VH-VL binders against Urease accessory protein UreE (ureE). Designs and how they scored, part 8

Target 1, 153 residues: Urease accessory protein UreE (ureE), of Acetivibrio thermocellus (a3dgf7)
Amino acid sequence: MIVERVLYNIKDIDLEKLEVDFVDIEWYEVQKKILRKLSSNGIEVGIRNSNGEALKEGDVLWQEGNKVLVVRIPYCDCIVLKPQNMYEMGKTCYEMGNRHAPLFIDGDELMTPYDEPLMQALIKCGLSPYKKSCKLTTPLGGNLHGYSHSHSH

## First folded at step 21 (VH-VL)

Design g3x (from f1x with heavy chain G35A R62S)
Fold by ESMFold2, look of step 22:
Structure g3x (fold): chain C 153 residues (1-153), chain A 123 residues (1-123), chain B 106 residues (1-106)
Amino acid sequence: as target 1 above (153 residues)
Amino acid sequence: QVTLKESGPVLVKPTETLTLTCTVSGFSLRNAYYAVSWIRQPPGKALEWLAHIYYNDEKYYSTSLKSRLTISKDTSKNQVVLTMTNMDPVDTATYYCARIYTDYSEYAYFDSWGQGTLVTVSS
Amino acid sequence: QPVLTQPPSLSVSPGQTASITCSGEKLGDKYAYWYQQKPGQSPVLVMYQDYKRPSGIPERFSGSNSGNTATLTISGTQAMDEADYYCQAWDSSTWVFGGGTKLTVL
């Protein structure tokens, strides 16, 4: 099937009684203009994201009755850091920004795709980063196009 | 409102096969976010995971009990069924069905539990 | 078999902070989950993905997970918090529960 726009997000509806199928979109693909995917049920899905609007976790791309096709962002290896104070928050964002690392946030934790040189740089700054598999869904920045090849594909 | 209800025999003799049915309501068994699991708890002891089944019929079993367990579902009846062969007094436990929520495969947890049913295995 | 170790019991006075630990090799590299079970009742999820609180769980419940230890913390502990608490993690192809901690509020 061909889909060209997000209909709505599952956060805005009653998820429970829907018949749900997933299409996996990597965090670095959410702004790509054209995507060809297989859904979890094996349906071929063409996505025409012509305006480059970022696809989000839980976006519904297609619906017929109570059947929906939902965007799922897979987990990936990440650097995770919980800043202990505002100074650490600023320092972490500065170091990641200087390296053009995409920044994500979940609760008190800052996250970025795993990169060994960045991991070592953060440790050398006296911060306490750790490696964990995370779902990168809530960016602090809006443009992810420039990062698409750092840790995948 | 999500509910899971276990049903089956309360007394089973050694060597018999136990069949338990979990009847679900308030969510779809065709929803990729959800799976259904069986967990047991012997009296006064810890929880032990047994098996689970996903929307697409993928099935997983406890390694130590795999040869004795079968899980299946009937989406038209909103039911998930567990069978356990060759029951023994050590299998006396409360058996729960529970809903798994997952937004990707292994990153999953039990977000709703049935009331449980006590199964006693005794001669 | 993977092992998640919890202390078998913990006693606190009302108003004190209870810290229930769950230990496992490199547990901080995984997500930890916590369930509360009161006598004669089914378990209830009280913490997921280390520190996230389900709807309906009081703010006095919090969680952390680093290194080899996940911790469920109950601040301002109340009599109604008296229960068994189980940690859980996913490890390769199986769900693993801790042995449980009986929290007594006296």
Scores: ipSAE 0.653, ipTM 0.827, lowest interface PAE 1.0, mean pLDDT 88
Fold by ESMFold2, fold request of step 24:
Structure g3x (fold): chain C 153 residues (1-153), chain A 123 residues (1-123), chain B 106 residues (1-106)
Amino acid sequence: as target 1 above (153 residues)
Amino acid sequence: QVTLKESGPVLVKPTETLTLTCTVSGFSLRNAYYAVSWIRQPPGKALEWLAHIYYNDEKYYSTSLKSRLTISKDTSKNQVVLTMTNMDPVDTATYYCARIYTDYSEYAYFDSWGQGTLVTVSS
Amino acid sequence: QPVLTQPPSLSVSPGQTASITCSGEKLGDKYAYWYQQKPGQSPVLVMYQDYKRPSGIPERFSGSNSGNTATLTISGTQAMDEADYYCQAWDSSTWVFGGGTKLTVL
């Protein structure tokens, strides 16, 4: 099947009685314009996201009656750090930025894909990072594109 | 409005096969976010997971009991069925049906529980 | 045969803080979950993914998980909090429950 836009997100509806199938989109794939995937039920899915908006956890890509196809961002190994004060926040963002590490947030925790050299660097800085499997769904900020790449500044 | 209801015999003789039925309502068994599990609790003891079944019919069993367990579902009846062979007095327990919220099995948890049904194994 | 170890009992007075521990090898690398079970009732989820509260659970319930130990903390403990509390974690192919902690509020 071919999907060209996001219809809505499951956070906005009551999903309990829906028949749900997943398509896995890696955190580093959410802005790709063309993707070829298999759903969890084995259905071939072509995603043509011409407007360039990032796909999000829970986005509904297709619906027929009560049947929906939903984006799921898989868990991956992450470095996680809960800054205890502004000094730790600033130092963490500085170290991540110097290494061009992508930075994500969940509540008051900062997260980035696991990288052993980065883990050791953060420990050496006196921070308290730990390793855990997380969903990387909410970028802290940065250079996310708008509706298309031509609209980005 | 999610409910899970266990049904089956209250008394079973040693060596018999136990069959328990969980009737679910308020959610779809074809919903990939959910799975259904069986857990038991002997009187005064801890919870013990037995088996679960996913929307796509994938099944998992506790390693110590897998030779005795079969889990299945009938989506049209909103039912999940557990059978356990060769019952013994040590299997006397309250048996619970529970819904798993799942993104992936490793990160799943039991978000809704049935009332449980006491099964006594005695001659 | 993974094991999650909990103290079998804990007593507190109303208004005190109760801290229930759950110990397991490298438990902090996994997510911990907590269930409350009142006498004669089925378990109810009170904490998920270490520190997240389900809807309807009072904010006096909090959780943490690091190293080998997860902790469920109840501040301002009330008589209605008297129950058995079970921790739970996923291991390679199975769910593992702790042995339970009976919380008594005197």
Scores: ipSAE 0.669, ipTM 0.816, lowest interface PAE 0.9, mean pLDDT 88
Fold by OpenDDE, look of step 23:
Structure g3x (fold): chain C 153 residues (1-153), chain A 123 residues (1-123), chain B 106 residues (1-106)
Amino acid sequence: as target 1 above (153 residues)
Amino acid sequence: QVTLKESGPVLVKPTETLTLTCTVSGFSLRNAYYAVSWIRQPPGKALEWLAHIYYNDEKYYSTSLKSRLTISKDTSKNQVVLTMTNMDPVDTATYYCARIYTDYSEYAYFDSWGQGTLVTVSS
Amino acid sequence: QPVLTQPPSLSVSPGQTASITCSGEKLGDKYAYWYQQKPGQSPVLVMYQDYKRPSGIPERFSGSNSGNTATLTISGTQAMDEADYYCQAWDSSTWVFGGGTKLTVL
């Protein structure tokens, strides 16, 4: 199976009428132009993303009747920060940026892939990061770094 | 509309095996977003998770009850079955089946519950 | 083996804020979920992933999770909020429920 475009995002429809098959795309793969993956049901999927737009959690890549193939971004260990005010938000963004750490946002939390040295550095900067398993789905600023990251789940 | 309905015996003798069936409607057991779990609640006591089964037939059990539990599903019948062996009066409880919205185990919650069925274990 | 600890009961007057805690080892590093159960009824999800509110749940319900404790907060508590509340988390390949908290609205 070769897919070349995103049809829609699953968030916009009723899931209950669908048979969903996932294709796991790592957070650092979402901008890759060519991907070869195996779906959760064992279907080989070639993904050609030529438009340059990053794949998103919930993107439907294929549909036949009620059967859909959906992008899933796996969980990974993350450094999470919850700024309490605009000053902390700014400081967090500044510190993360200075270290070239990829930054993601979910609600009022900022996230980056877990890295022990980075964790300690942020603490030394007077921030209060904590570790949590999370999805890195929404990059802040729209910039994704081409990192190779391994994680356990 | 999503519905889950528990069915099975309401009275079981000690040492016997309990078999409960959860019949689901309004969603597919082939949907990777969903799983089905069994949870019980003794009268006046807390909820206790028993087991759940994913769309790909992956199964998890309560550690303390694992040796007594078996969960299975028949997708064509929209049914999930729980068996619990060697029943004891202490196992008297309302047994619920619930749908799990899941994105891996760490991100999962019970978004729909059956009405529950009271199972009494007595001689 | 994993244990989530909740206070067995909590009483608040109407309009006051109720805070129900759930404590577990490194619970702050996990996601907490909360359920409301009224007598003779099935549990209802009222909070997922620490602080996210399902549709239909009033805004007066909020959640947080840090350190070893997750907290469900009900601001402006109403009589209809009287119920048992259970926290839940994933731990060591097991779903664990707290012991439950009976919230009484005086």
Scores: ipSAE 0.711, ipTM 0.863, lowest interface PAE 0.5, mean pLDDT 92
Fold by OpenDDE, fold request of step 24:
Structure g3x (fold): chain C 153 residues (1-153), chain A 123 residues (1-123), chain B 106 residues (1-106)
Amino acid sequence: as target 1 above (153 residues)
Amino acid sequence: QVTLKESGPVLVKPTETLTLTCTVSGFSLRNAYYAVSWIRQPPGKALEWLAHIYYNDEKYYSTSLKSRLTISKDTSKNQVVLTMTNMDPVDTATYYCARIYTDYSEYAYFDSWGQGTLVTVSS
Amino acid sequence: QPVLTQPPSLSVSPGQTASITCSGEKLGDKYAYWYQQKPGQSPVLVMYQDYKRPSGIPERFSGSNSGNTATLTISGTQAMDEADYYCQAWDSSTWVFGGGTKLTVL
């Protein structure tokens, strides 16, 4: 199966009658132009993403009737920070940026893939990070290309 | 619009096998977002998870009851079946089937429940 | 063997804040879920992944999870909130429920 475009995002529709198959796309793969993946149902999927737009959680890549192939970004261990004010927000972004850590946001929480040295560094900077499993779905700026950070689920 | 309904015997004798059927509506058993679980609750006691089955037929069982439990599904009939062998009066409980919303098991929750069916084990 | 411990009962006056705790080893490293069960009814999900509210759950419900304890907090408790509350988590390849807390609104 070759897919070349995102049809829509599943969040915009009711899941009621859908038969959903997942294709797992890692957070660092969402911007790749070419991907070869295996769906949860064991279907080989070639993904050609030439429009330059990153794949998102819930993106539907294929549909026939009620059958859909949906992008799923796996959970991973993350460093999570919840800034209490604008100063902390700025400081977090600054510290993360200086360390070239990919930064993601979910609500009022900032997240990055877990890295023990980074965790300690942030603590030393006076921040209050904690470890938690999360989906890295919404990047805050920057290009995700070139990141090869390893993570565990 | 999502419904789960338990059916089966309400009275079982000791040592007999209990067979319960959960008929679902409003969603597909072929949807990878969902699974179906069985959970029981003895009168006046806490909830106890028993088993679940995913869209791809992956199954999980309670560790303590694994040897007695079998879960299966018929997607064409929208039914999930639980069998429990060697029933004992201690197994008297309300048995629920519930839908699980999940990407992975550790991130799953029961978002829809059946009404439950009381199963009494007695001679 | 995984065990989640809840206080068996809790009483609050209308308008007060109720805090229901759920304790387990390293529970803070996992996600906690909460269910409300009224007499003669099936459980209803009221909190998922520690602090997220399902659609239809009032904002007075909130959740937290750190260390070994997850907490369901009900601010401005109302009579309709009287129910049994169960916490739940994934552990050792099983879904584990707490013993339940009976919340009484006086």
Scores: ipSAE 0.667, ipTM 0.851, lowest interface PAE 0.6, mean pLDDT 92

Design g3x (from f1x with heavy chain G35A R62S)
Fold by ESMFold2, last read:
Structure g3x (fold): chain C 153 residues (1-153), chain A 123 residues (1-123), chain B 106 residues (1-106)
Amino acid sequence: as target 1 above (153 residues)
Amino acid sequence: QVTLKESGPVLVKPTETLTLTCTVSGFSLRNAYYAVSWIRQPPGKALEWLAHIYYNDEKYYSTSLKSRLTISKDTSKNQVVLTMTNMDPVDTATYYCARIYTDYSEYAYFDSWGQGTLVTVSS
Amino acid sequence: QPVLTQPPSLSVSPGQTASITCSGEKLGDKYAYWYQQKPGQSPVLVMYQDYKRPSGIPERFSGSNSGNTATLTISGTQAMDEADYYCQAWDSSTWVFGGGTKLTVL
């Protein structure tokens, strides 16, 4: 199948009675304009995202009746840090920015894909990073190649 | 609302095969976010996971009990069935059907539980 | 494979803080989940992915997980919090539950 736009996001609806199939989109693929994937049920999916808006966890790419195809962002190894104060927040963002590390947030935790040199640099700065498997779904600042609509719902 | 209801025999004799049925409502067994699981709890003891089945019919079993367990589902009837062979008095427990919320098995959890059904194994 | 170890019981006075621990090798590398079970009832999820509360669970419930120990913390403990509490994690293709902690509020 070929899909050309995001229809809506599962967060905006009651998903319980839907028949759901997943397509896995890696966190580093969400802004690609052309993707070829295999759904969890084995369906071939071509994604043509010409408007450049980043795909998000839970985006519905296709629907027929109550059957939907939903974007799932897989877990990956991450550096995770819970800043204890504003100084730690600033220092973490500065170090990651200097290294052009992609930065994500979930609650009060900052996350980036695992990188051993970055891990060591954060430790040397007196921060307490740790390694954990995470979903990288929410970029800090909301800034991606695409953008979110101000009136999306 | 989401419900899971266990049904099956109350009393089973040693060596018999137990068959339990979980009837679900309020969600689809074809929904990839969900799976259905069986867990048991002997009286006064801890919870023990037995098996679960995903929307795509992938099945997982407790390592210690896998030779005795079979899980299956009938999506059209909203039913998940557990069969456990060669029952013994030590298998006396409350058996629960529970829904797993997951997009990956390693990061899944039980978000809804049935009321449970007590199965007594006695001669 | 590792076992999730919980103290079998814990007693606190009303209004005090209860801290229920769950210990397992490298548990901090995994996500921990907590279930509350009142007598004669089914378990209810009260904490997922270490520290996240499901809808309907009071703010006095909180969680943490680091090193070899996950902790469920109940602040301002009330008589209605008296229950068995089980931790859970995934380990090597199986779901592992702790042995449970009976929380008594006196």
Scores: ipSAE 0.671, ipTM 0.822, lowest interface PAE 1.0, mean pLDDT 88
Fold by OpenDDE, last read:
Structure g3x (fold): chain C 153 residues (1-153), chain A 123 residues (1-123), chain B 106 residues (1-106)
Amino acid sequence: as target 1 above (153 residues)
Amino acid sequence: QVTLKESGPVLVKPTETLTLTCTVSGFSLRNAYYAVSWIRQPPGKALEWLAHIYYNDEKYYSTSLKSRLTISKDTSKNQVVLTMTNMDPVDTATYYCARIYTDYSEYAYFDSWGQGTLVTVSS
Amino acid sequence: QPVLTQPPSLSVSPGQTASITCSGEKLGDKYAYWYQQKPGQSPVLVMYQDYKRPSGIPERFSGSNSGNTATLTISGTQAMDEADYYCQAWDSSTWVFGGGTKLTVL
């Protein structure tokens, strides 16, 4: 199938009545204009994202009756920081920014794809990062980001 | 409303096969967010996961009991069935079926439980 | 076989803080989940992904997970919190439950 737009986000509806199939979109693929993916049910999916808006976790790309195709962003190993104050927040952003690390936010935590050298660098800067599996779904500053990365699970 | 209900014999003789049925309502067994598991609890003991089945019929079993367990589902009937062979008094327990909220296996949890059914294995 | 270890029992007075621990190898690298079970009832999810509370769970419930230990914390413990608590995690292609902790509110 070919999908060309996001219909809605699944968080806004009752999930219980749906038959859900996932299409996995990596965090670095969410802004790609053309994607070829295989759904969890083995359905070939062509995604044309022409509007330039990044795909989000839970986006419904296709629906027929109660059957829906939903974007899932896979978990990956991340460096996570939980700044305890504004100074730490600023320092974290500064240090990661200087290293061109993609920044994501979830609540009061900042996260980036795991990189051992980066992990060590942050520690040396006096920060307290930790490793955790997480979804990189919300870029810092909104949903606009221009990063290109390779990631393996 | 999400409901799970266990049904089957409450008394089983040693060496016999236990067959339990979980009838679900309020959600679809074709929803990739969900799976169904069986979990048991001997009286006064801890919870023990037995098996689960995903929407795509992928199955997993506890390592220690794998040879004795079979899980299956009939999506049209909204039923999940567990069979356990060669029952022993040590298998006396409350057996629960539970819905799993799942993204990936390592991120799954049991968000809805049946009331459980006490299965006694005795001569 | 993977094992999650919990203290078998814990007693607290009303209003005090209860901390229930769950220990496992590299548990901090995984997500921990917690269930509450009252006598004669089915388990109820009270914490998922280390620190997230399901809808309906009071704010006095909190969770953490680091190193080899996950902790369920109940602040301002109430009589209604008396129950068995089980931790759970994914390990070696299986779901593992802890041995459970009986929380008594005296």
Scores: ipSAE 0.680, ipTM 0.854, lowest interface PAE 0.6, mean pLDDT 92
Fold by OpenDDE, last read:
Structure g3x (fold): chain C 153 residues (1-153), chain A 123 residues (1-123), chain B 106 residues (1-106)
Amino acid sequence: as target 1 above (153 residues)
Amino acid sequence: QVTLKESGPVLVKPTETLTLTCTVSGFSLRNAYYAVSWIRQPPGKALEWLAHIYYNDEKYYSTSLKSRLTISKDTSKNQVVLTMTNMDPVDTATYYCARIYTDYSEYAYFDSWGQGTLVTVSS
Amino acid sequence: QPVLTQPPSLSVSPGQTASITCSGEKLGDKYAYWYQQKPGQSPVLVMYQDYKRPSGIPERFSGSNSGNTATLTISGTQAMDEADYYCQAWDSSTWVFGGGTKLTVL
């Protein structure tokens, strides 16, 4: 299977009526021009991203009837910071920037992929980082914005 | 509307095998966002997770009860089946089937529950 | 098997804040989930991934998780909030429930 474009995002459709298969795209792969992946159902998928737009969580790459192939960004270990004020927010961004750490945001938390030396460095700078498994979907300061679907129960 | 309904015997004799069926509607068992689990609750006691079956047939079992449990599904019939061998009075409980919203197992939760079926084990 | 520990019972007066704790080894490194169960009814999800509320759950419900303890907080507790509350987490390839907390609204 070869896919060359995003059809739509799953957020815009009733999820319960679909048959969904996932293709896992790492946070650092979302902007790759060419990807060769295996879906959760074992389907070989070639992804050609010629438009240069980053893939997003929930992007539908293929559809036949109610069957859809959906992008999933896996969880990974992250350094997480929750600034308590604007000073801490600025300090965090400054320290991470100086170390060329990719920065993501979710709500009031800043996140970057886990790196032990970075973790220690942030602590030494007087910040209070902690480790947690998170999805890195919304880059901070970039041209792209992450997406998370709402839950109705 | 999402519904789950448990069916099976309400009375089982000791040493017999319990077979329960969960019939689901409102969603597909081929949807990777969803899975189905069985959870039981003895009268006046806490919830206990038993078994889980993912959309791709990946299965998980309670460690303590693994040797007695088998979970399977028929996606065409929208049914999930649980078998539990060597039933004992201590296994008397309300048995629930529940839908899991799941990205990965460690990030999954039970967002919809059946009404439950009381299974009594008695001679 | 991994264990999540909850206080068996908690009592609060109407309008007061109820805090239900769930303790487990390194629970703060995981996600905690909470369910409400009223007598004769099935459990209902009231909190997922530590602090996120499902649709229909009042804002007076909030959650946190750090260290070894997750907490479900109910501000301005009402009579309708009287129920059993269960925490849940993933541990050692198993879904684990806490022992449950009976919340009584006096």
Scores: ipSAE 0.664, ipTM 0.838, lowest interface PAE 0.6, mean pLDDT 92
Fold by OpenDDE, fold request of step 24:
Structure g3x (fold): chain C 153 residues (1-153), chain A 123 residues (1-123), chain B 106 residues (1-106)
Amino acid sequence: as target 1 above (153 residues)
Amino acid sequence: QVTLKESGPVLVKPTETLTLTCTVSGFSLRNAYYAVSWIRQPPGKALEWLAHIYYNDEKYYSTSLKSRLTISKDTSKNQVVLTMTNMDPVDTATYYCARIYTDYSEYAYFDSWGQGTLVTVSS
Amino acid sequence: QPVLTQPPSLSVSPGQTASITCSGEKLGDKYAYWYQQKPGQSPVLVMYQDYKRPSGIPERFSGSNSGNTATLTISGTQAMDEADYYCQAWDSSTWVFGGGTKLTVL
C-alpha cells in the first residue's frame, strides 16, 4: 500500500476498539519524504510525506474499519541526562550543540542517541549522563538532521 | 471495559497437565499494542511470569519453565490458552492472565489483570 | 538467573515517606515497573517506565531508577497504601518480578 498523509494520531481515540498494525519509523526517518517499510504484519508500505511534517509516534497512516496502520518509533540506546539546575541544562545543551548531537527531551530528561565518545566527553565536563534505551520522539530545536544511526532494542 | 477471566481446573493431580484459558473482552487480540501473559503466585509468595503471546503469535516463555509451558491463542474466540505439563505440588498457585501494553517486550507492562484462579496440585 | 531484590517489609507511619527499593544488575539501564497488590486482589500497575504514573494513580507515588536500583516512593503515605509492592523488569528474555515488599502503615 501507499500512504500519503497522516489521518490522525492514535492517542486521540479509544485504542481498545482497534486492530493495530505497526510500521516502525526510526527517529531519523520521521522527516523523510519517501519511506519503504514493512509493517509488523508483513505488509509492504510506501510512505510519501511531501508536506515535510515529521511523522509522530502514534500517527495513523491507514485505516479500514477498525484496522489501522500506526507509526511506531523504536527504542534505541540513548545518552540520558537529568539536569539538576539551569547551569547543568545550559552546559548540556552547549556540549551537545558543539558536537552536533541531536537533542531530545522527555519530561525532565534530555536524550541523544548513544555515542561512546560523547558519553565520555559529557562525563569529563562534569555532567552525569547515563545510558538507557529510550524513544527519541520530541526533538529540541525543531529540525532533525539526517543521521545514520545504529541502535538496539 | 477491559476484562480478562481465567478458567480451568482448580485441582490437578501430580504429573498431570494443567490447561488454563483466558477469555478476554474489551480489546482485540489483533491489536499490536497488546499481548497477553500468564503470571502465577504461590500462596504468600511473589509473582512469577510464565509466558506471553503477542498479536502476531510471537511467544515468550519463562526460561526455567519453558520445557513445560505452551501458550496459544484463538483470536476468534478471544481466548489465550496456557498448558503446563508435569504438575507438582510446588506449582500450586493463583494463576493470572494479564494484558500487556507493549512497545516491544522490553518496554511492556501489565496494565490489566484477571482475578486469578487458584490451582491446587494434590494427590 | 536474573533477580530483582526487594526488602521483604517496610513500615511507615501515616504521612511519612515510604521508599521501596528494587535492586538488580544494571537495572538503571532498563525500565522498572511497579505493581501494588492488596490482600485477596490482583496486582495493579502503579508505575511504568521508571517514573510514569498510570491514570488514577495519585501524585504522591513517584519512581526513579539509576545504577542498580529502582525506587518507588510514596510521599504522605496513607493507610490505603498498605499493600505488597512488586517491581518488575525485562531481563534475559524474561519478565522478572522482585520478591515483593510488604508495606505496613502503622
Scores: ipSAE 0.662, ipTM 0.849, lowest interface PAE 0.6, mean pLDDT 92

